Miniprotein binders against Glycerol-3-phosphate dehydrogenase [NAD(P)+] (gpsA). Designs and how they scored, part 15

Target 1, 321 residues: Glycerol-3-phosphate dehydrogenase [NAD(P)+] (gpsA), of Methanothermobacter thermautotrophicus (o26468)
Amino acid sequence: MMVTVIGAGSFGTAIAQVLSWNAEMVRLMARRSEVVENINRTRENSAYHPGVKLRDNIEATLMDGSVLEESEYVFMAVPSGNLRSIVRSMNSSLEDKKIVSCIKGIEHPGLKTMSSVIREETGSRTVFSISGPNFADELIRGMTSGITVGASTRYAREIAGLLKSPRIILDHSENVEGVEFCGILKNVYAVAMGILDGQITGENHRHSLLTLCFREMNLILNEMGYGELHDRFCGFGDFLLTSTTDKSRNRTLGLMLGKKMRLSEDSTITIESLRSIRAIRELTEGLELPVLEMVYQTMQEPENVNLYIREFQERISRPEF
Key: E = the ipSAE of ESMFold2; O = the ipSAE of OpenDDE; V2 = 0.75 times the mean of E and O plus 0.25 times the DockQ between their complexes.

## First folded at step 6 (miniprotein)

Design BJ3 (from BJ1 with E22W Y69W Y73T)
Fold by ESMFold2-Fast, scan of step 6:
Structure BJ3 (fold): chain B 321 residues (1-321), chain A 105 residues (1-105)
Amino acid sequence: as target 1 above (321 residues)
Amino acid sequence: SEKEKIVREFWKRMLEAYKLLWEAAETGNREQAEELIEEAWEIAREARDYAKELGDPELERRAWKMEYWIARTHFRIAEKFGDKEQALKSLEIMEEAVEQIKKLT
């Protein structure tokens, strides 16, 4: 089987390495000729994964739709903001391709997931998703990672075959969009945990609040029809990874907000976070979401974070029984 | 090429700094954590020098982001051990890093 990965960034390179163990050849598409030359000449993508030798059956090319003809599966690993323009820049139609989205994000107008955008732009009827606790730097080195495959059972088995490794643990859901939506929710709740960690130093407090964050995430998933994803790698696993690690930029945004630090309105992470929160609020009208509301208020006026946290604590301290 | 060698050296330092940050966050020993943070700072400064030599704004931004992550990890350690003075210093470094990242975006 021939597969193509579109996007030779950190994750795209890592997933190409994984796929190379099970595919006859992996084509890794990059935007810049320097990356293509580096990979093909040195067997390394040194800008993202220095010291990692890529397998011989990985061939790098510039992004070019004309060379997709022989590939059955296409993995999309580009930044969410660039997805439409990249797909549109292709010379060939992806309509007959089986496409797997590795992208986490939501388009503000229309509240579209990345798989929905891919379907619209390519016309493909076979669009899937993968997500989970799978940092690219650990994945490429063969460290144990968890991945949820979002696909109907038949295609999930094919994708599982491509990802097969003793170091990759897979679970499954037929809710393609739900798997992606978990990635959006986890980022919002990572901001929440950052804010709360910025104010509270006790481990009992921290983990009690982490539990409340996950409970609210579960409430949203249930209302959206994605309740089955609560204990999947895309749900619980990725939520834990992003909310508890010092490597998470969303948790760091929260920490800064919790200390009354205002980031620029032009900040990409602030724009993305606000877009996600507004989308979630629109999709879940009528739900009482105290954690989400605290995050929203704090992002609007971080100087008043102490007030918003006190209101939040008063709200959550009321017994549910 | 020489450019490719410098890029490789830059990313070697970046990966090494990330590993040190992970170790510092995982250790329950404050003294060990502070030593690991200090080592991470030295390596991050080397990475920044390589980024400056390359003159690539994207790599310079990534180097500043690493300094931000080092400061953030130090902030968390300071908070855990009740060191308000160090926590404030770490926040100031994080703020400086964000300003530098904005200039390169």
Scores: ipSAE 0.000, ipTM 0.152, lowest interface PAE 19.5, mean pLDDT 83

Design BJ4 (from BJ1 with A25Y R72Y Y73A)
Fold by ESMFold2-Fast, scan of step 6:
Structure BJ4 (fold): chain B 321 residues (1-321), chain A 105 residues (1-105)
Amino acid sequence: as target 1 above (321 residues)
Amino acid sequence: SEKEKIVREFWKRMLEAYKLLEEAYETGNREQAEELIEEAWEIAREARDYAKELGDPELERRAWKMEYYIAYAHFRIAEKFGDKEQALKSLEIMEEAVEQIKKLT
């Protein structure tokens, strides 16, 4: 079987390497000719993964729908903001393909998951998702990574066959959009943990509050009909990774806010986080979400973070029994 | 306060360094990636200086970890390109970062 990965960025290159162990050939599509030439000539995508040799059955090409003809599966690994235009450019070539979104993002306005955008633009009935604690740098080096496959059982087995590796641990859900939505929720709660880490000392406090963040995330997942994802790699695993690592931009944003820093209103991270929070609040109207409320208030007025954390702690310290 | 101003400058630098490093990996152009990495490194060093001024060992450790990540990315690109001089410089930065993190723990 031949597969195509659209997007030769950090994650696209890493997933192509994984897929190359199980596919007869992997086509890796890049926007720039320099990337294509680098990969095909040197077996490395040095701008993203210097020193990592790509397997010989990976062939790089420029973005071109005609290359898709022989591929049964297409993995989408482009920035979320570019997805719609890229899919539109290849619409007819993608219509009959099995498409797997590797993108952790949501389109604003409309709050559409990446799989929804793909379905709208292509009309494909076979659109799936993968997500989990899988930093591209670790994935390409063959370090153990967990991935949730979001697909009906038949297609999940096919995708699992393509991802199969001694160092890849897979779990499954039929909730394609839920797997993607976990990626949005974990980012919001990573900001929350950053804020709390900026104010709180002591490991007991930190891990107790991390537990509350995850419980609130689960409450939202349940409200959306995605409750079964709580213990999946896309749920707990990716939440834990993003909330505890210094490599997370969202957690770093939270740390800054927790130390009373007002970021520029033009900050892309702040804009994306606020859009996600407002959308979640609209989708979950009527739920008591003290962590989300604390994050929202703190993002609006970080100079008052001590007040918002005190109010938050007063609310959560009331016994539930 | 002056201390709060320095803390804000520290975190602004940290976030900017991280953003530049991400942009370096997304550009698809090696020369542009190298320029972005070098800019990220300069900004991470500014963050370290602010952390030293604050006398906060936790923030200083965070700044050194950022320098380590940036130097590692530069090392791998330099090694691939065959730039032995830059590869050695990056390795020295990585080793210094590890030693400084140990001293601050």
Scores: ipSAE 0.000, ipTM 0.218, lowest interface PAE 17.1, mean pLDDT 83

Design BK1 (from B0 with K11Y E15W K18Y E22R E58L Q62Y E65R E69R L88E K95L V98W K102Y)
Fold by ESMFold2-Fast, scan of step 6:
Structure BK1 (fold): chain B 321 residues (1-321), chain A 105 residues (1-105)
Amino acid sequence: as target 1 above (321 residues)
Amino acid sequence: SEKEKIVEEFYKRMWEAYKLLREAAKTGNREQAEELIEEAWEIAREARDYAKELGDPLLERYAWRMEYRIAKTHFEIAEKFGDKEQAEKSLEIMLEAWEQIYKLT
């Protein structure tokens, strides 16, 4: 089997390494010629994973739809903002391909997940997703990771075969878009935990707040028809990983906001987070989401974070009975 | 080739910065930790400027990742010693480094 990974960033490189154990050949497509040269000559993608030797059956190339003909599966691991243009440039070569999205993002306006964008641009009926607690740096080093495969059962088995490893734990859902949406939600709640970090006085407090965040995430998943995913790796597992680790950009953003730090208007992480929050608010119109509201207000006016935290605390202290 | 030797030297400098950073994290002496962090910053900033002059976005990204690591270590030390002002400065640098890494994608 031939497999192509489009996007030679941190995650794309890591997933290519995983796939190389089960595929006969993995083509890794990069935007930059320097990345292609580095991988093909040194067996390393040094800018992303220094000191990790890539398997010999991984071949790097520039992004080029014309060389996709022999690939049965295509894994998409590019920034969400670039997905539509990349897919458009390769449209004819991607038609009828089995495509797996590894991207956690949503279009706004439009409110479309990445798998939805791929289906719209390619017309492919075989578009899938994967997500879970799978940091690229740990995944590429063969550290145990959990992944949810979002695909119909037939294709989930094929994808599982490509990801198979003693160090990869898999679970499954047929809800392709739901698996992706979990990745968007976890990032919002990571920001929330970062903001609230200054309020946390002990482990009971920390886990009470994590419980409230996960409860609200579940409320949103249920409203969207994705409730089954709450106990999957893409749901609970990835939520915990991102909300409790210092490796998360979103948690770091939250920490800054909690300290009343004003971010640059050009900040890409702020723009991405606001896009996600606005999309979620639009999709869940009418729901009471105190954690999400606190995050939204704080991102608009971080200098007033103490007021927004107080309002949040007042809301959550009211008994539900 | 000449380019390969330059890249190798760049990574050797990054390894030097990393070793200073690990020592800073292990020491229980704040003054010593701050001196080690300052040395690591000098190496990382020189490397970033050099990568920018070469027009090599991959090396520039790696230098920014090192700056993130230095800032994170400084943040942890600042928190340990109750220096709120330094902790805030370090968080700002961490976020700036992430923004630059993504712009170079």
Scores: ipSAE 0.019, ipTM 0.551, lowest interface PAE 6.6, mean pLDDT 85

Design BK2 (from BK1 with Y11E Y18E L58E)
Fold by ESMFold2-Fast, scan of step 6:
Parts: sequence; C-alpha cells; structure tokens
Structure BK2 (fold): chain B 321 residues (1-321), chain A 105 residues (1-105)
Amino acid sequence: as target 1 above (321 residues)
Amino acid sequence: SEKEKIVEEFEKRMWEAEKLLREAAKTGNREQAEELIEEAWEIAREARDYAKELGDPELERYAWRMEYRIAKTHFEIAEKFGDKEQAEKSLEIMLEAWEQIYKLT
C-alpha cells in the first residue's frame, strides 16, 4: 500500500513517520523544495523535528497531483486556511482517493469542517477525519498518543491498520464532522480555563472548573447529536490537553483576558473566538451555558473580568439538587 | 553547501538560547535568571532579524518559537517573584509569538 501525506509541516512529518511503520511507501508532500531536499538527503525534517531520523520508506516530493496515482490513502496535514486552495491545485487527482483530514480547524465564513471542504472541492465519497491529544513533537518521538478515527467502520479498520503502533491508542466514531467539531468546542473552553487560571489559583479550584467546562461541552455535543464523542480522544482527551497546557494559543488568550489585558480589536484570534461563540450560541439556542456566557462577557469587557467571574461563581454554586 | 551552513549556524544559535533558558529556569537567583533571559532574547531577536532578511519563513517561525519559550520562562519567573508588570508583558509577547507562528504557517 502506498500512502501520501500532503503537508510536510510539524504534524504531517510526524504522521508520515507513524504511517511508515505500516505502509510500504509514504510520500510526504512539501510546498518548499528545500524541505524536500533536506528530507531526501539527510533523513530529517530539521526545521520541524531536529534530531529525528525519518524511516527509509518515506520519500519527500513537491506538491503535485500527478504523483497521487498509486496512493490509496491521502492524509491532509496543511494549515486550515490553505486547505481549499491546495485541494484545488491538486485537480481531480483526489476524487477517487480515500482522504483523511488531520487538520484541526474550521473554514470561516460558513463554519465548514475540513472534511466538508474536501468533499465540496473533490467530490470524493470517502473523506474521513482523525483527531485527539497528539502533539506532533510527542507523536514523532513515539510517546503515547490517543487518536479518534472518524470513519464508517470498514474504513476505520483500514485507517487503524495504517496507524497501528504500541504507542498509539485508537478509538472510533462514524461521525466524521463531529470528530472535527470537538476541536472548535475545546478551543472555546481552553479560553475559559485560561481566564479562570489567570484569576484564581488552586488545584481543587482548577479541576472542579475543568469538570464544569467539560459538562457544558457535553451538553453542546448532545444537542448536536454527537454525545457519543464526549469520552473519545477527540472529545475529553483533546479538551484536557488544550485546556491545561501553555502550548495552547487559546488558553494563552484566556490567561491574558483573566489578567484584564485587552487585545487589539484587530486581533485575529479574538475575532475567530467571538465568531465561534456566536455560532455555538445559535446552534444551541435554549441551553443554559454559564461558562460560554462568562467567556463571551469577558471577551467584550476584560476590564470587568472580576465581576463576570463573581457572577459565574454565584450561578455554579447553586445546588443542582 | 552554503545553505546547509547557514541553517546549521542558525540551529547552533537556537541551542545556545535553549541552554540559557534551562539555566534561567534552574537558578533560584532572580538577578541571574533575568540576566540569562536577556542573553537569550538577544540571540533570538538577532536570529529572527536574520531569518527575515533571508526571506525564510521556516527559520523565522523557528525564531518566534524560541521567543515564545523565552517569554514563557520569563512569565514563570515574574510570577514566582510577584512581578505583575513583567508577567503581563511576557503574556503579551507569548500571544504575539503564537500569532506570528500561525501567520508564517
């Protein structure tokens, strides 16, 4: 079996290394010729993973749809903002391929998941997703990582075979778009945890509020028909990773807001977060979402974060029974 | 080749900055930590300017990742010693670095 990974960035390189243990050949497509030359000559993609030697059955190439002829599976690992243009540049070479999105993100406007964009542009009937707590630097070094495979059962088994490793734990859902949607929700709750961490300290405090954030995420997933995803790696696992690490851009945003720091009104991350919150509110009309409400209020007026947190705490301290 | 030598030199500079950060995080002395952080900043900023002049987005992204790590370490030191002003400045730099990294992707 030949497999192609489109995108030789941090995650694309890591997933290619994983796939190389089970595929006969992995083609790793890069946008820049220097990356191609570096990988093929040195067996390293040093700009992303210095000191990691790539297996001999990984061949780097420039992005070229004509090279896809012999590949059965194509893994998409490019930045979400570039996905549509890259797919278009590959022409109809992708229509008959089994395509797995590894991209965490959503297209604005339209709030389309990456799998949806791929289906729209290629017409492929076999588009899938993978997601979970899988930082590229840990994945490539063989550190244990969890991955949810979003595919119908038959294709999920084939993808599982390609990802099989003692250090990779897999779970499954047939809700391809739901697996991706978890990535949107976790980012909002990462902002929430950042805000709370910025104001209040204590392990009991932190983990009690992480529990409330996850419960609210579950309410949203249930409303969307994706309730089964809550205990999957794309759900709980990725939520925890993003909410508890300083590597998270969204958690860092939250931390700044919790310290009463106002970002520029032109800040892309602030605009994207507000857009996501607005969309979630529209999709879940009628649900009481105190965490989401606190985030929304704080993003509008971070100077009043102490007021919004007090209000939030009063709401959550009312006994449910 | 000439390009390989440039990348290798850039990588050596990044490792020097990393070593300074590890020492800054390890020391219990505030003055020593701040001096080490300042040295790391000088290396990272010079590297970023160099990458920008070369027009190499990958090297520039590498330099921004280092600036993020320096700011993160400075934030932790500032919090440990109750320096609220420095903690806020470090958080701002961390967010800026992440925005630049994503822009260059």
Scores: ipSAE 0.089, ipTM 0.566, lowest interface PAE 5.5, mean pLDDT 84

Design BK3 (from BK1 with Y11W W15E R65A L95R)
Fold by ESMFold2-Fast, scan of step 6:
Structure BK3 (fold): chain B 321 residues (1-321), chain A 105 residues (1-105)
Amino acid sequence: as target 1 above (321 residues)
Amino acid sequence: SEKEKIVEEFWKRMEEAYKLLREAAKTGNREQAEELIEEAWEIAREARDYAKELGDPLLERYAWAMEYRIAKTHFEIAEKFGDKEQAEKSLEIMREAWEQIYKLT
């Protein structure tokens, strides 16, 4: 089987390495010629994974749909904000392709998950998702990682075959968009934990708040019809990883906001976080979500973070029985 | 343009550093290898300055990747000659370079 990965960033390179153990050939598409040249000359994508040798059956190319004809599966690993333009720029139809989204994001306006955007732009009826606690640097080094495959059972088995490794633990759900939505929610709650960790001390306090964050995430999942995902790798696993590690960009964003730092409006992570929060608020308009509200207020006015945390603390200290 | 000249100079420096590291890895002489590594470090620092002037996150990633590669080569040489102190220093530089790459998005 030939597989194409569109996007030779950190995660795209890591998933290509994983896929190369099971596919006959993996084509890795990059936007910049420097990346293509580096991979093909050195067998490394050193701008993202220095010191990691890529397997010989990985071939790098510029983003050009002309080479997609031979691939049965296409893995999308580009930034969410670039997805539509990249698909539209392809010199080939993707309507007959089995497409797996590796992208964690949601459109706003439109409230569409990346799999939904892919279906709309490509016309493909076989669009799937993967998500889980799978930092690219650990995944490419063969460290144990968990991945949820979002696909109907037939296709989930095929995708599992492509991802198969003694170091990869798989679970699955037929809720393709739900798997993606978990990735959006965990990023928001990681920002929340960053804000709270920056302002509040104590192990009991930290774990009590982490519990409240997960419960609020579960409330949202349940209301959206995705409640079954709470104990999957895309749910609990990825939530826990992203909310508790210093390697998390979203948790670091939260820490900076907790210090009353107003970040650049052009920051990619800030734009993505605000887009996600606004989308979630619109999707959950009738729900009382104190953690999400605290994050939203703090992102808008970080100089007032002490006020927003005080309000949040008052709300969560009220007994629910 | 001025930017095009800086980009061209960046890649020339990167190529020079790669060449030095290949020579360092192949020499059986530790003193020669360390001299080549030191030259590679000087070149990598210049490349990082060019990347910073351009403000191009991808080129900054490549500059940090070069520092990682230099440190890794130095680590391997230190291990071969039983220099535990240098090996530890090289591992720390590799970690720092990786952290910088991770932060660039």
Scores: ipSAE 0.256, ipTM 0.699, lowest interface PAE 4.1, mean pLDDT 85

Design BL1 (from B0, 14 letters changed)
Fold by ESMFold2-Fast, scan of step 6:
Order: sequence, then structure tokens, then C-alpha cells
Structure BL1 (fold): chain B 321 residues (1-321), chain A 105 residues (1-105)
Amino acid sequence: as target 1 above (321 residues)
Amino acid sequence: SEKEKIVEEFEKRMREAWKLLYEAAKTGNREQAEELIEEAWEIAREARDYAKELGDPELERKAWRMEYRIAYTHFLIAEKFGDKEQAEKSYEIMWEAYEQIRKLT
């Protein structure tokens, strides 16, 4: 089987390496010719994974739909903001392909998941997702990682075959969009944990607050019809990884906000975080979400974070019974 | 061939900086971590000079991405040892590098 990965960033490169163990050939598509030449010449993608040698059956190419003819599976690993333009640039050669989204994001104001955007732009009826606690730097080094495959059972088995490794642990759901939505939610709650860690210290406090964050995440998942995902790698596993790890960009964003630091309005992580929060608020407007509300208010006015945290604590300190 | 030699020097500097960051993150010794971070900064600035010499926006973007990684790692080390002043400085440098990446994208 020939497989194509579209997007030679950190995760795209890592997943290409994983796929290369099971596919006959992996084509790794990059937007820039310099990246293509670097990978093919040195067997490294030095900007993202310096010192990691890519397997010989990985070939880098520019993004070009004409070379997709032999690929049955296409993995999308591009920034969410660029997905539509990248798909459009490939001359609609994706309609008959089985497409797996590795992207964590939501389109706003459209409120569309990445799989929905792919379906709309390509016309493909076989669009899937993967997500889980799988930092690219650990995944490419062959460190044990968990991945949820979002696909109907037949296609989930095929995708599992492509990802198969003694160090890859897989679980499954047929809820393609739910698997993606878990990735959006975990990023928001990672920001929340960063804010709280910036203001409150202590193991009992941290784990109590982590519990409340996960409960609120579960409430949203249930309201969206995705409740069965809470105990999957895309749910609990990825939530824990992103909320408790120093390597998390979203948790670091939260730490900065908790320290009353104003963020650039043009920052990509800030734009993506606000987009996600606004989308979630619109999708869940009837729900009481104290953690999400605290994050939203803090992102708008970080200088008032102490006030927003105090309001949050007052709301959560009341007995539920 | 001259351009190819400069690209090779750039890539060599990038690999050296990554090794230093990995070692800094692994060590439990603050003095050693600070020394490794400082060495990584020196190497990253050399890489940026090579990128500027080439006039290649992609390589310049990669050099800024490395400076972002160094600042982020320094932030994590500062947080680990309770150095709030250094953590704030590293936050500022991290986002400055990120804005340069955005400007070149």
C-alpha cells in the first residue's frame, strides 16, 4: 500500500515515520521546496526533528494532487487554518481517497470540524480521524503512544494495520467528529490548568481542579453526543497529557495568562484558542461551564485573572448534593 | 556549492542546538542547565547569521523556531526551580521569537 501524508510539520513527519513500518511507500508532502530537498537529501526533517533519520521508503514531495494516484490512504497533518486552501490547491484529486485527519481544530464562525471541512472540499465519503496522547517528538522516537482511531469498524482495522507497532496502543470509536472534538476540548482545559497552576499550588489542589476540568469536558461531550469517548485515548489520555505536561503550548499559554501577561492579538495560539472557546460557547450556550467561562474571561482581560479565579472558586465550592 | 556549504553549516548548528536543549531538559542540575541553555543560544544566533547570509526566509524562520524552543525550555527550567523573574523573561523572549516566525510565514 502507498500512503500519503499531507503536511511535513512536526506531527506529519512523525506519523509518516510510523506509517513507513507498515506501508510499502510513504509520500510526505510539504508546502516548501526547501523542506522537500532537506528530507530527500539528508533523510532528516531538521526544522522539526533534528537528528532523527527517516526510513528509506519515505519520499518527500511538494503538495501536488497529481501524485496521489497510487495512494489509497491520505493523512492530513496541516495547521487547521490552512486546511481549506491546501486541499483546494491539490486540484480535487482527493475525492476517491480514504482521508484520515490528524488535525485538532474547529472552523469558526462555521463551527465545522476538520473532517467536515475535508468532506466539503473533497467530496470524499471516507473521511476519518485519529487523536490521542502522542507528542510528535516521542512518537517519532518510537516511544509508547496511545491513539484513538475514529472510523467505522472496517476502515478502523485498515488504519490500525497502517499504525501497527509494539509501541502503538490503539482504541476505536465510530464517532469521527467526536474524536476530533476531544482534541479541541483538551486544549481549552489545558489553558485552564495553566491559569490555575499560575495562581494555585499544591498536589491536592491540582488534582481536585483537574477532576473538575475533566467533569466539565465530559458534560460537553455528553451534550454533543460524544460521551462514549471520555475513556478513550483521545478523551482522558490526551486531556491528561496536555493538562499536566510542561511541554504543552496550551498549558504554557495558560501560565502566562495566570501571571497577568497580555498576549499578542496576532499570536496563532491565541487566535486558535479564542476560536475554539467561542465555538464551544456557541455549541453549548445552555450549559453552566464555570471552567470555560473563567478561561474566556481571563483571555479577554488577563489583568483581572484574580477576580475571575475567585468567581470560579465561589461557583465550584458549593456542594452538588 | 558555496550556498550548499552555508546550508550544511546551518543544519549542523541546528542539530547542535537541539542536542543542548535535550541535555538541558534532562539534567536535574540548574547550573548545568543554564550553561547548556546559554550554549544553545550562541549556536542559534550563529544559525540565524547563516540564514541571513543566504537571504532565505525559510531558513530564517527555522532559526527563529529554534530560538522559540530555547526560550520555552528556559521557561520550563525557571519554573521548575521557582525563578519567577527568569520565567517572565523567557516568556517574553519566547513570544518575540513566535512573532518573528509569524512575520516570515
Scores: ipSAE 0.000, ipTM 0.128, lowest interface PAE 18.8, mean pLDDT 82

Design BL2 (from BL1 with L76E Y91W W95E; at its last look DockQ between E and O 0.02; V2 from the best seeds 0.00; counts 0 for: pae O 16.0 > 1.5, off the site)
Fold by OpenDDE base, look of step 7:
Structure BL2 (fold): chain B 321 residues (1-321), chain A 105 residues (1-105)
Amino acid sequence: as target 1 above (321 residues)
Amino acid sequence: SEKEKIVEEFEKRMREAWKLLYEAAKTGNREQAEELIEEAWEIAREARDYAKELGDPELERKAWRMEYRIAYTHFEIAEKFGDKEQAEKSWEIMEEAYEQIRKLT
């Protein structure tokens, strides 16, 4: 089977490498000819994964719908903000494809997951997702990683076959949107944990707050009908990784907020984080979500972070029984 | 080509400097980490300048990635030791570097 990965970024390259073990050929699509040439010539995507040799059956190509004809599966690994335009440009070529979104993001203001955007633009009914605690640098190096496959049972088996490796642990849900939603939602709580880390004095405190974050995340998942995902790689796994690791940009953003540091409103991470937080807040209107509220308030008025943390603490101090 | 060799050398130097810095940062030796930060900055700046002169956007992007990594490491150190001023400076550098990386991607 031939497979295409659209997006030669960090994750796109990593997933291409993973897929290359099972696919006959993997086409890795990049926007820039320089990247294509470099990958094909050097067998490395040195911009993202220096020193990692890509397997011989990975071929870089320009983003062109005409090149998709031979691929049964297409993995989308482009920035969320670019997805619609990219898919639109190739919609006729994607209509009959089995498309797997690898993108953790939401479109604003429409509040659409990436799979929804793909469905809208292509009309394809075979749009799926994968998500999990997957740093690209570890994934490309063949480090053990858990991945949730969001697809119907039939297609999940096919996708699992493409991802198959002794170092890839798979779980499954038929809830495509839910799998994607976990990837968005976890970033909110990564920011939260970043904010709270500024006032944490011990590991008991940290992990107690982490538990509250996870509980709130689960409350949202349940409300959205995605409750089954709480213990999946896309849920707990990715939540935990993003909320506790120093590699998380969202957590780092939160840490900056917690220290009352000024954030650039024009930074990509700030924009994406704020978009996600606003989106989740809109989707969860009417729910009492102290962590989300604390994060949202802090992002609006970082100078008052201590107040918002206090308010949060007061809310969580209420007796549960 | 000579250009390719120079690029490869910069890439090598940046990787080596980053590895050393990363390890030093994890050990918690601030002085050693700060020295390595300075060395790493010099390498990254040289690479960036060279990339601009040659019109090599790939090397330039790699240099910005190095700067991002250095700044992030410095941020972590600054936060650990309560140096708010340095933490803020490092964050600003991270944001700039990230945007440059994005533009060059």
Scores: ipSAE 0.000, ipTM 0.159, lowest interface PAE 16.0, mean pLDDT 88
Fold by ESMFold2, look of step 7:
Structure BL2 (fold): chain B 321 residues (1-321), chain A 105 residues (1-105)
Amino acid sequence: as target 1 above (321 residues)
Amino acid sequence: SEKEKIVEEFEKRMREAWKLLYEAAKTGNREQAEELIEEAWEIAREARDYAKELGDPELERKAWRMEYRIAYTHFEIAEKFGDKEQAEKSWEIMEEAYEQIRKLT
């Protein structure tokens, strides 16, 4: 079977390599021609994965709907903020495709999951998700990775076949949006852990705070009807990876905020994180979420991070909480 | 739109106070830092008094948060220059601001 991956960034290239072991051919779509030429000529995406040789059955192309005629499955791995415009640019070429979102973002102000955006723009009824503890540099190198497949049972077996590997561990849920929300929420709480790590020391305290973050994440998942996912790869596994490692971009953003380091106002990770935090705050209006409130306040007024951490600590110490 | 304009002016003054605090922390000159801190205090006190007259506890809480930040910045500057007396005074002011914030929650 032929498979297309739209988005030749870090994760898109990694998932293309995984798919290349099971698909006859993988088309990897990139925005810029120099990226296409570098991949096809050198068998590397040197900007994102220097030193990693891509398999010969991966072929990079520009964003071109005509090559989608050959593919049955399409994996979406573009930044969340670009998804709607990219899907629109493909016009009707995606309508008859089985589409798997790999994107861990949410649209704001519309509050749409990535699968919802894809369904709206394409009309496709076969839109699915994957998520898990999958740093791209480890995934592309064949290190053991767990992935949750969000799809109806009919399609989950096909997707599992495309991802099959001795080093890939799969679990499954029919809750496509639930799998996506796990990915969104773990990024929000990774920022929270970074902020707290920036000002708090001690492993007991740090791991107690990890527990509070995960509990709050699960309260949100339960409120949305996605509670059965908390112990899946997309839930606990991805949360733990993203909240505890220096490689996490969201935890790093939080750490910079907690250390009172100045951020560029044009930082893509800052913009993406703020969008997700705002969206989740709107969706959880009325819930008591002291960790989320601390993150939101800090993102709005980073110069006052000391105050917001203090307010958070006071809240979690009160008997009424 | 009238309330919206009032809130916009309030936020504009808060941003001005923040800019003064940023420069106070940056200057490295103690006397210049003290002057900038006093200017920030003037803005924050005016904002708080205005919020009280409007009867808007959310705006009053925001003003107290700025006063907390000003006191914290002054504490850090005092510690950098080894001024124990000012550091203790700034800490006390910071604690009072925090108590006012709590009362408005």
Scores: ipSAE 0.011, ipTM 0.559, lowest interface PAE 8.9, mean pLDDT 87
Fold by ESMFold2-Fast, scan of step 6:
Structure BL2 (fold): chain B 321 residues (1-321), chain A 105 residues (1-105)
Amino acid sequence: as target 1 above (321 residues)
Amino acid sequence: SEKEKIVEEFEKRMREAWKLLYEAAKTGNREQAEELIEEAWEIAREARDYAKELGDPELERKAWRMEYRIAYTHFEIAEKFGDKEQAEKSWEIMEEAYEQIRKLT
């Protein structure tokens, strides 16, 4: 089977390497000719994964819908902000393809998940998702990783076959959009934990707040009809990984906000985080979400983080029983 | 418009107060920190009075948040230099600012 990965960034390169063990050929599409030439000449994508040798059956090409004819599966691994324009440029070639989104983002306005954007632009009925605790640098080096496959059972088995490895642990849900939404939520709560870690010390405090963050995430998942995902790799596993490690960009964003740093307005991670928070607030209108509210207030006015944490603490200190 | 000019002046004064607090927190000199804090207080309280006269609860809330921030910074400085009396006074002022913010939220 031939498989295409659209997006030769950190995660796209890592998933291409994984897929290369099970596919006959993997086509890895990049936007820049320099990246294509480097991969094909050196067998490395050194800008993202220095020292990692890519398997011989990975071929890099420029992004071009005309070369998709032979691919049965297409994995989308581009930044969420670029997805619609990329899909539009290739939509005639993607209509009959089985498409797997690896992107953690939501479109605002419109409140559309990445799989929804793909369906809207291509008309494809076979659009799926994957998500989990799978940092690209660890995944490409063959370190044990967990992945949730969001697909109906028949297609989940096919995708599992493409991802199969002794070091890849898979679980499953038929809730394609729910798997994606878990990735959006975990990023917001990672920012929350970064803010809290930046202001408050103590392991008891940290783990009590992690519990409240996950509880609030579960409240949102239940409201959206995605409650069964709480104990999947895309739910608990990815939440825990992203909220507790120094390797997390979202947690680092939170740490900077906790230090009262006003961030660049054109930063990609800041734009994505604000878009996600605004979308969640709109989708959950009427719910009491103290952690999300604290994050939202702090992102807008980080100089007042001490006040927003105090308001948060007073709100959560009331007995629930 | 006249309202836009008032908001711009308000925001400019909030930035001035913030700069003073940043410098107060960074200086290792207590006398300098106290002078910077006093200057920040003058700016914040004047801004609060303007917000009240305009009748804009959001601007008034922003002014109270600045007073909370000034009081907290003074508390941190007092604790750093072992001045328990000043730390208690600054904490009380901070609590009063917090109650005002709650009334406007």
Scores: ipSAE 0.005, ipTM 0.394, lowest interface PAE 10.7, mean pLDDT 85
ESMFold2 (binder alone), look of step 7: mean pLDDT 84; pTM 0.826

